# VH-VL binders against Ras guanine nucleotide exchange factor D (gefD), part 40

Target 1, 231 residues: Ras guanine nucleotide exchange factor D (gefD), of Dictyostelium discoideum (Social amoeba) (q8is19r433to663)
Amino acid sequence: GSNIIAQQITIIDNEMLMAIPPSQFLHKSFSKESKSPQFHDMVSKFNEWARWTSSEILSKEKLVERVVTLSFFIDLAKSCVELGNYNAANAIVGGLNHSSISRLKLTWERLSTKVTQDYDRLLSLFDLSMNYKNYRDEIKSTKAKIIPYLGLFPKDLIAIEEGNDNFTNNNLINTEKFRLLYQTIKKIQSYQQPLFTFKTSEPIKQYLKNISNGLSEEKDFHSISHKLEPR
Key: E = the ipSAE of ESMFold2; O = the ipSAE of ESMFold2 at other seeds; V2 = 0.75 times the mean of E and O plus 0.25 times the DockQ between their complexes.

## First folded at step 17 (VH-VL; framework fv_ontamalimab)

Design b5 (from y03 with heavy chain T30D; at its last look DockQ between E and O 0.95; V2 from the best seeds 0.88)
Fold by ESMFold2 at other seeds, look of step 17:
Structure b5 (fold): chain C 231 residues (1-231), chain A 118 residues (1-118), chain B 112 residues (1-112)
Amino acid sequence: as target 1 above (231 residues)
Amino acid sequence: QVQLVQSGAEVKKPGASVKVSCKASGYSFDRYGINWVRQAPGQGLEWMGWISTYVGRTFYAQKVQGRVTMTADTSTSTAYMDLRSLRSDDTAVYYCARDRWYEGMDVWGQGTTVTVSS
Amino acid sequence: DIVMTQTPLSLSVTPGQPASISCKSSQSLVYSDGNTYLYWYLQKPGQPPQLLIYKVSNRFSGVPDRFSGSGSGTDFTLKISRVEAEDVGIYYCMQETQLPYTFGQGTKVEIK
């Protein structure tokens, strides 16, 4: 079931999260891959989770198989949320929302009512309005382990850097700016905790670590999508 | 403090309609859907339907399909259940309940008594 | 539709004694994601229902340890290890494995 695969995805994502030193968030280092290689490894895997989702759905020429695959990825995103892995859940939702997937009317119309409800619930969670308000409220939860959506930390850190001067009008160090930066980095570090709750399935983990080897390129998604369900 | 506050009791004649409101407070209204559940006098609970407060999608129980419309107004944080062509067996207390996803219906309104009699 | 059958439909319990309520579904409540979507609600006199247990055995926040849920497939049980006066009311099992959501008939628990 999707809960077992979500567990392995969470192990993989947590290993990458644990590997990011705090220096990769300093001085906008995350803007340069050479200064933030572990950060960029996790961003790359995020994009790989999203591309995997879209590519697998598009690989199913038969409608019945495509509906099963779409249903599986919605269930997988839900399972990731349930485990506290919001990073992978958001990536999978991004793959589901890709224009080449969202246009597959015949496929979407055949989802069960339960899967359709879960998709709506995922959309509300990862809604971007009000600066991701629903997501930000969600991660205040009491879950024992959270793997946050990584992409919001650069956004928050850039906002602090650009919204605050290093020095005050009296040419003194602006301590509020550095307090805000410290609080953000401390929050990132609070998520960097080992996982003890999941058993590794080495065959599944190795498959998931190597999924990019067989994935269709995003540039081809539109063409494949229109072959499957013409306008 | 999360609350669902429902509109007051209604007395209706057969063939009329009723619209019950459910005003949410203490959370982001579009984050969680709303279930409607009714309870006839001395009877158990009966699920009537669900609405996504985010996209507006609805699913209704077959028994009320065609007679019910559920809506959500995000500007007022209020969900509505409109039941038409009322019959005496629609006499019940109508509850709204927050859909907390896999955790179930975690917050319930106080209930709205609807009495259908001639 | 999944039919949920509770037994007993009523029971009287001496304070401090255990109580047990059975719920059977007409088909498996195991969903393809590996979860079982069975829930327990309590409706105290004059109150709306309140959530006790989600997904078979998980206590909802604020629910005392004396409540426990168990079971699998089609057979489920709610246990109250030491019944207190505040536990009186009607207990409902409910499934969310598929729409429509369906409730058991309810089990009325009273103090004798």
Scores: ipSAE 0.858, ipTM 0.939, lowest interface PAE 0.6, mean pLDDT 91
Fold by ESMFold2, look of step 17:
Structure b5 (fold): chain C 231 residues (1-231), chain A 118 residues (1-118), chain B 112 residues (1-112)
Amino acid sequence: as target 1 above (231 residues)
Amino acid sequence: QVQLVQSGAEVKKPGASVKVSCKASGYSFDRYGINWVRQAPGQGLEWMGWISTYVGRTFYAQKVQGRVTMTADTSTSTAYMDLRSLRSDDTAVYYCARDRWYEGMDVWGQGTTVTVSS
Amino acid sequence: DIVMTQTPLSLSVTPGQPASISCKSSQSLVYSDGNTYLYWYLQKPGQPPQLLIYKVSNRFSGVPDRFSGSGSGTDFTLKISRVEAEDVGIYYCMQETQLPYTFGQGTKVEIK
C-alpha cells in the first residue's frame, strides 16, 4: 500500500537531508546552486515529487484509473505525514493542488468519503496562512523522526539576515543576529538523524530516484487536463 | 489547555429544532475537524457526522441526513450542530469531539443533554 | 454500515486481576493505505468518552501501560493487565475505516 512507498520516499528524502552541510544555509548560500548543491538537490527532488504526482494523474485517460491514482496520491501524502516526512507530503499536496489537477471535477467527485476527508486534513495542515501556522504547530509536538518542509528555512534565514545588521549602532558585533542564525542552523541539524526503522527496497528506491524520466512537462499539463475533462 | 466547551442543556417539544454549540480553545480551530456523537439514555454511542473546520465540508450519518446541519465559525472558534424536526428518539447527550485524524477523537466536549418530550 | 460486536457486554472483575474485551467487525477494517482504523474508548461514569487506543494497538498519550490492544482484520482485543478502581466504566470499540463511523455496543466493567 501507500505506506511502503512512503517509507522509500522518506529514506530518499532523509539521505538528501543528511547530506546538507550547515554552511549551505549561511550567507544566503541557498540562493546559488554552486554554493548549496546538496540543499538544491533536495529542493529539486521536492519539485520532482510534485510533478510526479500531477503527471501520473494526468497520464490516466480512463476515469476509473484516474480516480484510483488520485486516491493513491492522497493516501501517499497522508502516509508521509504519519512517518514525519512533511517535505514529501507538502510536495505531493502541491501536485494535487496544481490547477490542472484541481479542475478535474469528474475525478474528484468519484473519491470515497474517507479519501475526501484526508484531503481536507492535508489542506488544513499545509495551509500557508499566518506563516504556515498549522504546519509549524504540527512539527513542534510530533514524531520522533521529522523531515521538515525544507523550503521554509530560506524564508526564515532571509528574514534574520535582512532584519538585522551585522553591527550595532556602536559598531559592535550584533551578537543577537548571529544567535538567531545559530539557533536556526541547530534546528535544521536536529532533524538530521539517521533512519533505521525502514527496510530499503532497492527496486522501489531506484524507481523513485529516477522518476523524472518520462514524465510530462508542466507546460503540457493544462492541455492534457483539458483533453481529459473538457469542461 | 485544549478544550471543547458545549452549550447548556435543552428541553424541546417534538417538531422543534435545537442548535448545540461547541467552542474550541487552546489550539488552531481550523487545524482539526469536529465529529458529533450522541448517546441516548442507557444506550451506546452513535456517530452523527463530521465537519472540516478548514473547508466546511460535511458528512452526515444516514439516520439524521436531511435533518442536521453542521457549521463552523473560525472567527469564534465554534462548531454548531443544528438538528431539526426533533423526535422523542432524539433525546440524548450530544458530544462534539476533535478529529485528530488517524489518532481518532482525542478531545471531547462535556456533552449537551437534549430532551424531547411532549 | 460496519457492525461492531463486543463480548462480553458486562464484566465484573476483582481488583488487580486481568480483563479482556473482544470486538469483532462485520468486515475487514484494513484500509487501502495499510492502516487498520480500530479504536478503543472508555466512558467513566458521568463523563464523556476518552480515547485509549488508536489504530489497534497504539496507546493514546497519558494512557497507562496496563492497557493494550491487539488484533487484525475483523477480530480485536483490549486487555487490561491489572484492573484498578479507576478503570470502571463502559468500553467501546469503534472503527473509522469507512463512514459512518460505528461503535460497538459497549462493555461495562465493574469492580467486585
Scores: ipSAE 0.859, ipTM 0.939, lowest interface PAE 0.6, mean pLDDT 92
ESMFold2 (binder alone), look of step 17: mean pLDDT 94; pTM 0.957

Design b6 (from y03 with light chain T97I; at its last look DockQ between E and O 0.96; V2 from the best seeds 0.90)
Fold by ESMFold2 at other seeds, look of step 18:
Structure b6 (fold): chain C 231 residues (1-231), chain A 118 residues (1-118), chain B 112 residues (1-112)
Amino acid sequence: as target 1 above (231 residues)
Amino acid sequence: QVQLVQSGAEVKKPGASVKVSCKASGYSFTRYGINWVRQAPGQGLEWMGWISTYVGRTFYAQKVQGRVTMTADTSTSTAYMDLRSLRSDDTAVYYCARDRWYEGMDVWGQGTTVTVSS
Amino acid sequence: DIVMTQTPLSLSVTPGQPASISCKSSQSLVYSDGNTYLYWYLQKPGQPPQLLIYKVSNRFSGVPDRFSGSGSGTDFTLKISRVEAEDVGIYYCMQEIQLPYTFGQGTKVEIK
């Protein structure tokens, strides 16, 4: 079931989160892979979760199998949200929203009402408007474990760096700027906590770590999608 | 403080329509959908439908399909339920309730009494 | 539609004593994600319903620990370990595994 897979995804994402030293968030180091290799490993895996989602749906030539697969990934994203893994949930939603997937009208119309509601709920959670307001409100939750969407930290840190001078008009240190930077780094570190609740399934974990080995490339998604549902 | 505040009681004749409003406050209106649930006098609870306040998608109970329209106005943070061709068995208290997803309906409006009487 | 059947429909309890309410569904409430979508609501006199328990056994925020839920598949139980005056009202079980959502008939709990 999707809860078991979500648990293993969460183990994998948490291992990557734990491995990122705070220096990779300083001085815009995240902009260059050589200065932020662990950060970029997690970003790369985020993109793999998204591509995995799209590729698996597109791999199903039979409509019934494609509907089952679409339903599974919606359920999987929801299971990730329930576990506090917003990073993987957002990645999966990104894969569901890929233009090659969203155009599959025959597939989408065959979803159950429950799964359709869950998809709408995922869209509202990860809505981009108002600087991700719904997501940011969500992660103020008291859940014991949160794996945040990693991609917002660079945006927040760049905004602080470029929106505040290092010195005031009187050439004094702008302590408010550095307080904001410090608070953001402390927030990231607060998410870097060990995970004690899930048993590792090594066969499933190894499959998930190596999913890119069988995935279609994104450049081929449009062609495959039109073959499956020409209109 | 999260609240759902509904419009006041209505008395209608058979065949008329009623539109109940549900004003949300204290949270991002588009974050959570809205369920509508009614309760006939002395009876239990009956789910009527659901609306995604983000997408605008609706699902209705079969009993009221074709007679109900649920809408959401993001600019005023208000959900509406419009029930048409009223019958005497539509006499009930109508509740809006926030869809907290897998946690259920966590916040309920105070209820709107609709009486359908000749 | 999934039929939810509660027993008893009425319950009179001596203050401080336990109470137990049964709920049976006409179909399994276990979904393929591994969750069981069974919920409990309380409607106090003159008030709208309020959420008590979600997904069988999870107490909603602010619900006292004297309330507990259990069960699996199609058979579920709400227990109140020590009934207090504020617990009077009508208790409903509900399923959210599929639309339409359906409620049990309600169990009226009163103090004797």
Scores: ipSAE 0.879, ipTM 0.950, lowest interface PAE 0.5, mean pLDDT 92
Fold by ESMFold2, look of step 18:
Structure b6 (fold): chain C 231 residues (1-231), chain A 118 residues (1-118), chain B 112 residues (1-112)
Amino acid sequence: as target 1 above (231 residues)
Amino acid sequence: QVQLVQSGAEVKKPGASVKVSCKASGYSFTRYGINWVRQAPGQGLEWMGWISTYVGRTFYAQKVQGRVTMTADTSTSTAYMDLRSLRSDDTAVYYCARDRWYEGMDVWGQGTTVTVSS
Amino acid sequence: DIVMTQTPLSLSVTPGQPASISCKSSQSLVYSDGNTYLYWYLQKPGQPPQLLIYKVSNRFSGVPDRFSGSGSGTDFTLKISRVEAEDVGIYYCMQEIQLPYTFGQGTKVEIK
């Protein structure tokens, strides 16, 4: 079921999170892949989770199979949230929200009420408004393990760097700016904790690590989507 | 402090309508949906419907389908349940309850007594 | 609709003694995500319901450890290891696997 797949996704995401040294967040190093290879590995995998979601749904020519697949990915995102893996959950939601998927009215209308409710709940959690307020409130929870949405840390760090002068009016160091930067780095480090709660399934893990090899390209999504539901 | 505060008791005639309010405080209103549950005198609990406070989608119990409208006003953090064409068997305490997703209904309003009498 | 059947409907318990409430669903509450969507609520006299147990066996925050839930499939049990005076009220099981959500008919627990 979706809980088993979510566990393996979480193992993979946590390995990547653990591998990012703090230096890759310093001095905007995350802006260059050569300066932040581990950070970019995790960003790349986030995009793969999203593309995997869209591609799998679009690969199902039969409506019944497409409905089952759409339902599975909504359940998978929910399972990731239950495990505290908000990075993968947000990626999957991104794939579900892709315009090529959201336009599939025949498919969406066939979802059960339970799965439809869960999708609405996922949307509320990852709502972009007010700087991801619902998500930011959610990760203050007391879950034992949290894998945060990685993409917000560079945004926060850039906003601190660009929104604050390094020096005050009288040429003193702006200590509030550096306090904010430090707090963000400490927050990242607080999530970098080992994960021992899930058993690895090596066949599933290897499949998930290699999903890019079988995925259709995003440029083809709209054409495929229109063939499946022409309207 | 997370709480749901409901409007006061109402007495109605058969055929009238009632609109019960549920004011949320202490959390982001759009983060969680709202369930409505009623309890007739001396009876058990009956689910009436659910609203996504974020999307506005509603699902209603078939027994009240066509007579109930649930809404959410994000500007006032208030959910509403409007029940029309009231009958004597609609006499009940009406509760709003926060949808905490897979954890269930974790916060309940104090209840609103609606009495329908001829 | 999923019918939830509780037994007993009424229970008198001496303080300090255990209590056990059974809940049976008309169909399986096991979902393909690996979860079982069975919940327990307590309604104390004059109060709204309050959540005790979610997904069969998880105690909600602040619920004393004398409350425990168990079961699988269609057969579930709420146990109170030592009933206290504050535990009086009506206990409801509920399913959230599908709409409409449905409750058992309730079990009134009172003290002798």
Scores: ipSAE 0.876, ipTM 0.949, lowest interface PAE 0.5, mean pLDDT 92
ESMFold2, look of step 17: ipSAE 0.865; ipTM 0.944
ESMFold2 (binder alone), look of step 17: mean pLDDT 94; pTM 0.956
ESMFold2 at other seeds, look of step 17: ipSAE 0.875; ipTM 0.948
ESMFold2 (binder alone), look of step 18: mean pLDDT 94; pTM 0.956

## First folded at step 18 (VH-VL; framework fv_ontamalimab)

Design f1 (from b6 with heavy chain V55T; at its last look DockQ between E and O 0.94; V2 from the best seeds 0.89)
Fold by ESMFold2 at other seeds, look of step 18:
Structure f1 (fold): chain C 231 residues (1-231), chain A 118 residues (1-118), chain B 112 residues (1-112)
Amino acid sequence: as target 1 above (231 residues)
Amino acid sequence: QVQLVQSGAEVKKPGASVKVSCKASGYSFTRYGINWVRQAPGQGLEWMGWISTYTGRTFYAQKVQGRVTMTADTSTSTAYMDLRSLRSDDTAVYYCARDRWYEGMDVWGQGTTVTVSS
Amino acid sequence: DIVMTQTPLSLSVTPGQPASISCKSSQSLVYSDGNTYLYWYLQKPGQPPQLLIYKVSNRFSGVPDRFSGSGSGTDFTLKISRVEAEDVGIYYCMQEIQLPYTFGQGTKVEIK
């Protein structure tokens, strides 16, 4: 079931999260892979989760198999949310929202009502309007261990850097700017905690670590999608 | 404080329509969908339908399909249930309830009594 | 439609004593994501329903730990370890595995 796969994805994402030194968020180091290799490993894996989602659905030539696969990935994103892995959940939702997937009307219309409701609920959670307000409210209200959507932290740090001067009008150090920067970094560090709640399945974990090998390339998605559902 | 506040009691004749409102406060209205559940006098609970406040998608119970329209107005954080062609067996208390996803219906409105009699 | 059947329909309990309510579904409530979509609600006199238990055994926030849920497949139980005066009302089980969502008939719990 999707809960077992979500657990292994969460182990993998948490290992990457815990490996990121805080220095990779300072001085916009995250903009250069050579200065932020662990940060970029996690970003790369986020993109792999998304590409995996799209590629697996597109690999199913038969409509029935494609519907089952689409349903599985919606269930998987939900299972990730239930575990507090918002990073992987958002990546999977991104793969589901890829134009080559969203156009598959025959596939989408065959979903059960339950899975269709769950997809709408995932869309509402990761809605980007008002600076991801629904997502930010979700993680603020949660007391349990989470893996946050990593992509928001560079955005927040850049906004603080560019929205605040280093010095006040009296040539004093703008301590509020530096407080905001370290407040954000401390928040990231607060998420860097071990998981104690599920067992590693090494065969599944190794498969998931190596999923990019053998996936269709994104450049081919449109062509494959059109062959599956020409209208 | 998360709250759903419904419109007041209605008395209707058979064949009329009723529109019940459900005003949400204390949370992001588009974050969670809304269920509508009714309870006839002395009876149990009956699910009527669901609306995504984000997409506007609806699913209705077959018993009321064709007579009900559920809508959501994000600018006022208000959900509506419009039930047409009323019958005496539509007499019930109508509840809106927040869809907290896999956690169930976590917040309920106070209920709106609709009485249908000639 | 999934039929939800509760037993007993009425229960009179001495304060401080345990209570147990059974709920049986006409179909399995186990879904392929590993969850079982069974829920318990309490409707106190003159009030709307309130959520007690979600997904068989999870207490909703603020629900006292004297309430517990258990079961699997099609057979489920709500237990109240020590019934208090505030626990009187009608208890409903409900499934959310498929539409339409359906409730049990209700179990009225009264103080003896």
Scores: ipSAE 0.866, ipTM 0.942, lowest interface PAE 0.6, mean pLDDT 91
Fold by ESMFold2, look of step 18:
Structure f1 (fold): chain C 231 residues (1-231), chain A 118 residues (1-118), chain B 112 residues (1-112)
Amino acid sequence: as target 1 above (231 residues)
Amino acid sequence: QVQLVQSGAEVKKPGASVKVSCKASGYSFTRYGINWVRQAPGQGLEWMGWISTYTGRTFYAQKVQGRVTMTADTSTSTAYMDLRSLRSDDTAVYYCARDRWYEGMDVWGQGTTVTVSS
Amino acid sequence: DIVMTQTPLSLSVTPGQPASISCKSSQSLVYSDGNTYLYWYLQKPGQPPQLLIYKVSNRFSGVPDRFSGSGSGTDFTLKISRVEAEDVGIYYCMQEIQLPYTFGQGTKVEIK
């Protein structure tokens, strides 16, 4: 079921999160892969989760199978949220929101009311319109383990670096800027914690680590989508 | 403090309509949907419908389908339930309740008594 | 619609003694995500309902340890290990696996 797959995704994401040294968040190191390889590994996997979601749905020629697959990925994103893995949940939601998926009206109309409600709840959680306010409120509140959406940290760190000078008007070190950077780094480190009791399933984990090998290319998504549902 | 505060009691004649308000405070209104649940005198709880405060999507119980409209005003953080063509068996206390997703309905309004009689 | 049946409908308990409430659903509340969508609410006299237990056995924040939920499939139980005066009210089970959400008819718990 989706809870078992979500656990393995969370193990994979947490391994990558734990591997990122703090230096990769300093001096915009995350903007260059050679200076931030572990950070970029996790960003790449985020994009793989999203592409996996879209590709699997588009691979189902029969409407009934496509509805089951769409339902599964909504359930999977929800299971990730329940485990505190907001990174993978947001990636899956991104794959569901891909234009080649959102246009599949016949498929979306066949969802149960439960799954439709859950999709709306996922959309509200990851609403980006007010600087991810709902998401930022969510991660403050309750879960013992959180894997945050990693893509927000470059945005926040760039804002601090570009909005503050390194030196004051008196040529002294701007301690407020470095205090803000330190707070952000410490927040990232607070998420770098071992997981609870999830047991690794090596067959499932290896499948999930190698999903890129079997996925359709994004360039093909539109043409496949149009063949599945021409209107 | 998270709160849902509802409009006051109403007395209506059969055939009229009623609009109950539910004002949210202490949280991001668009983060969670709203359920409406009613309770006839001396009876149990009956779910009436749900609205996503984010998308505006609604689902209604079949018993009230066609007579009910649920809306949400994000500018005032207020949900509304409009029940039309009232009958005596619509006499109940009407509750709004926050949809906390898989955790259930975690915060309830104080209730609005609607009495339908002539 | 899923019918939720509670037993007993009324329960009179000596202070400090345990109480047990049964809830049965007309169909399985187990979903393919691994969750079971069974909830318990308490409505104290003159108050709106309040959430006690979500997904069978999870105590909602602030709910005392004396409340516990158990069960599987279609058969569920709420236990109060030691009933106190503030536990008086009507207990409802509820399912969230499908719309319309449906409640049991309620179990009134009183102190003898």
Scores: ipSAE 0.874, ipTM 0.947, lowest interface PAE 0.5, mean pLDDT 91
ESMFold2 (binder alone), look of step 18: mean pLDDT 94; pTM 0.957

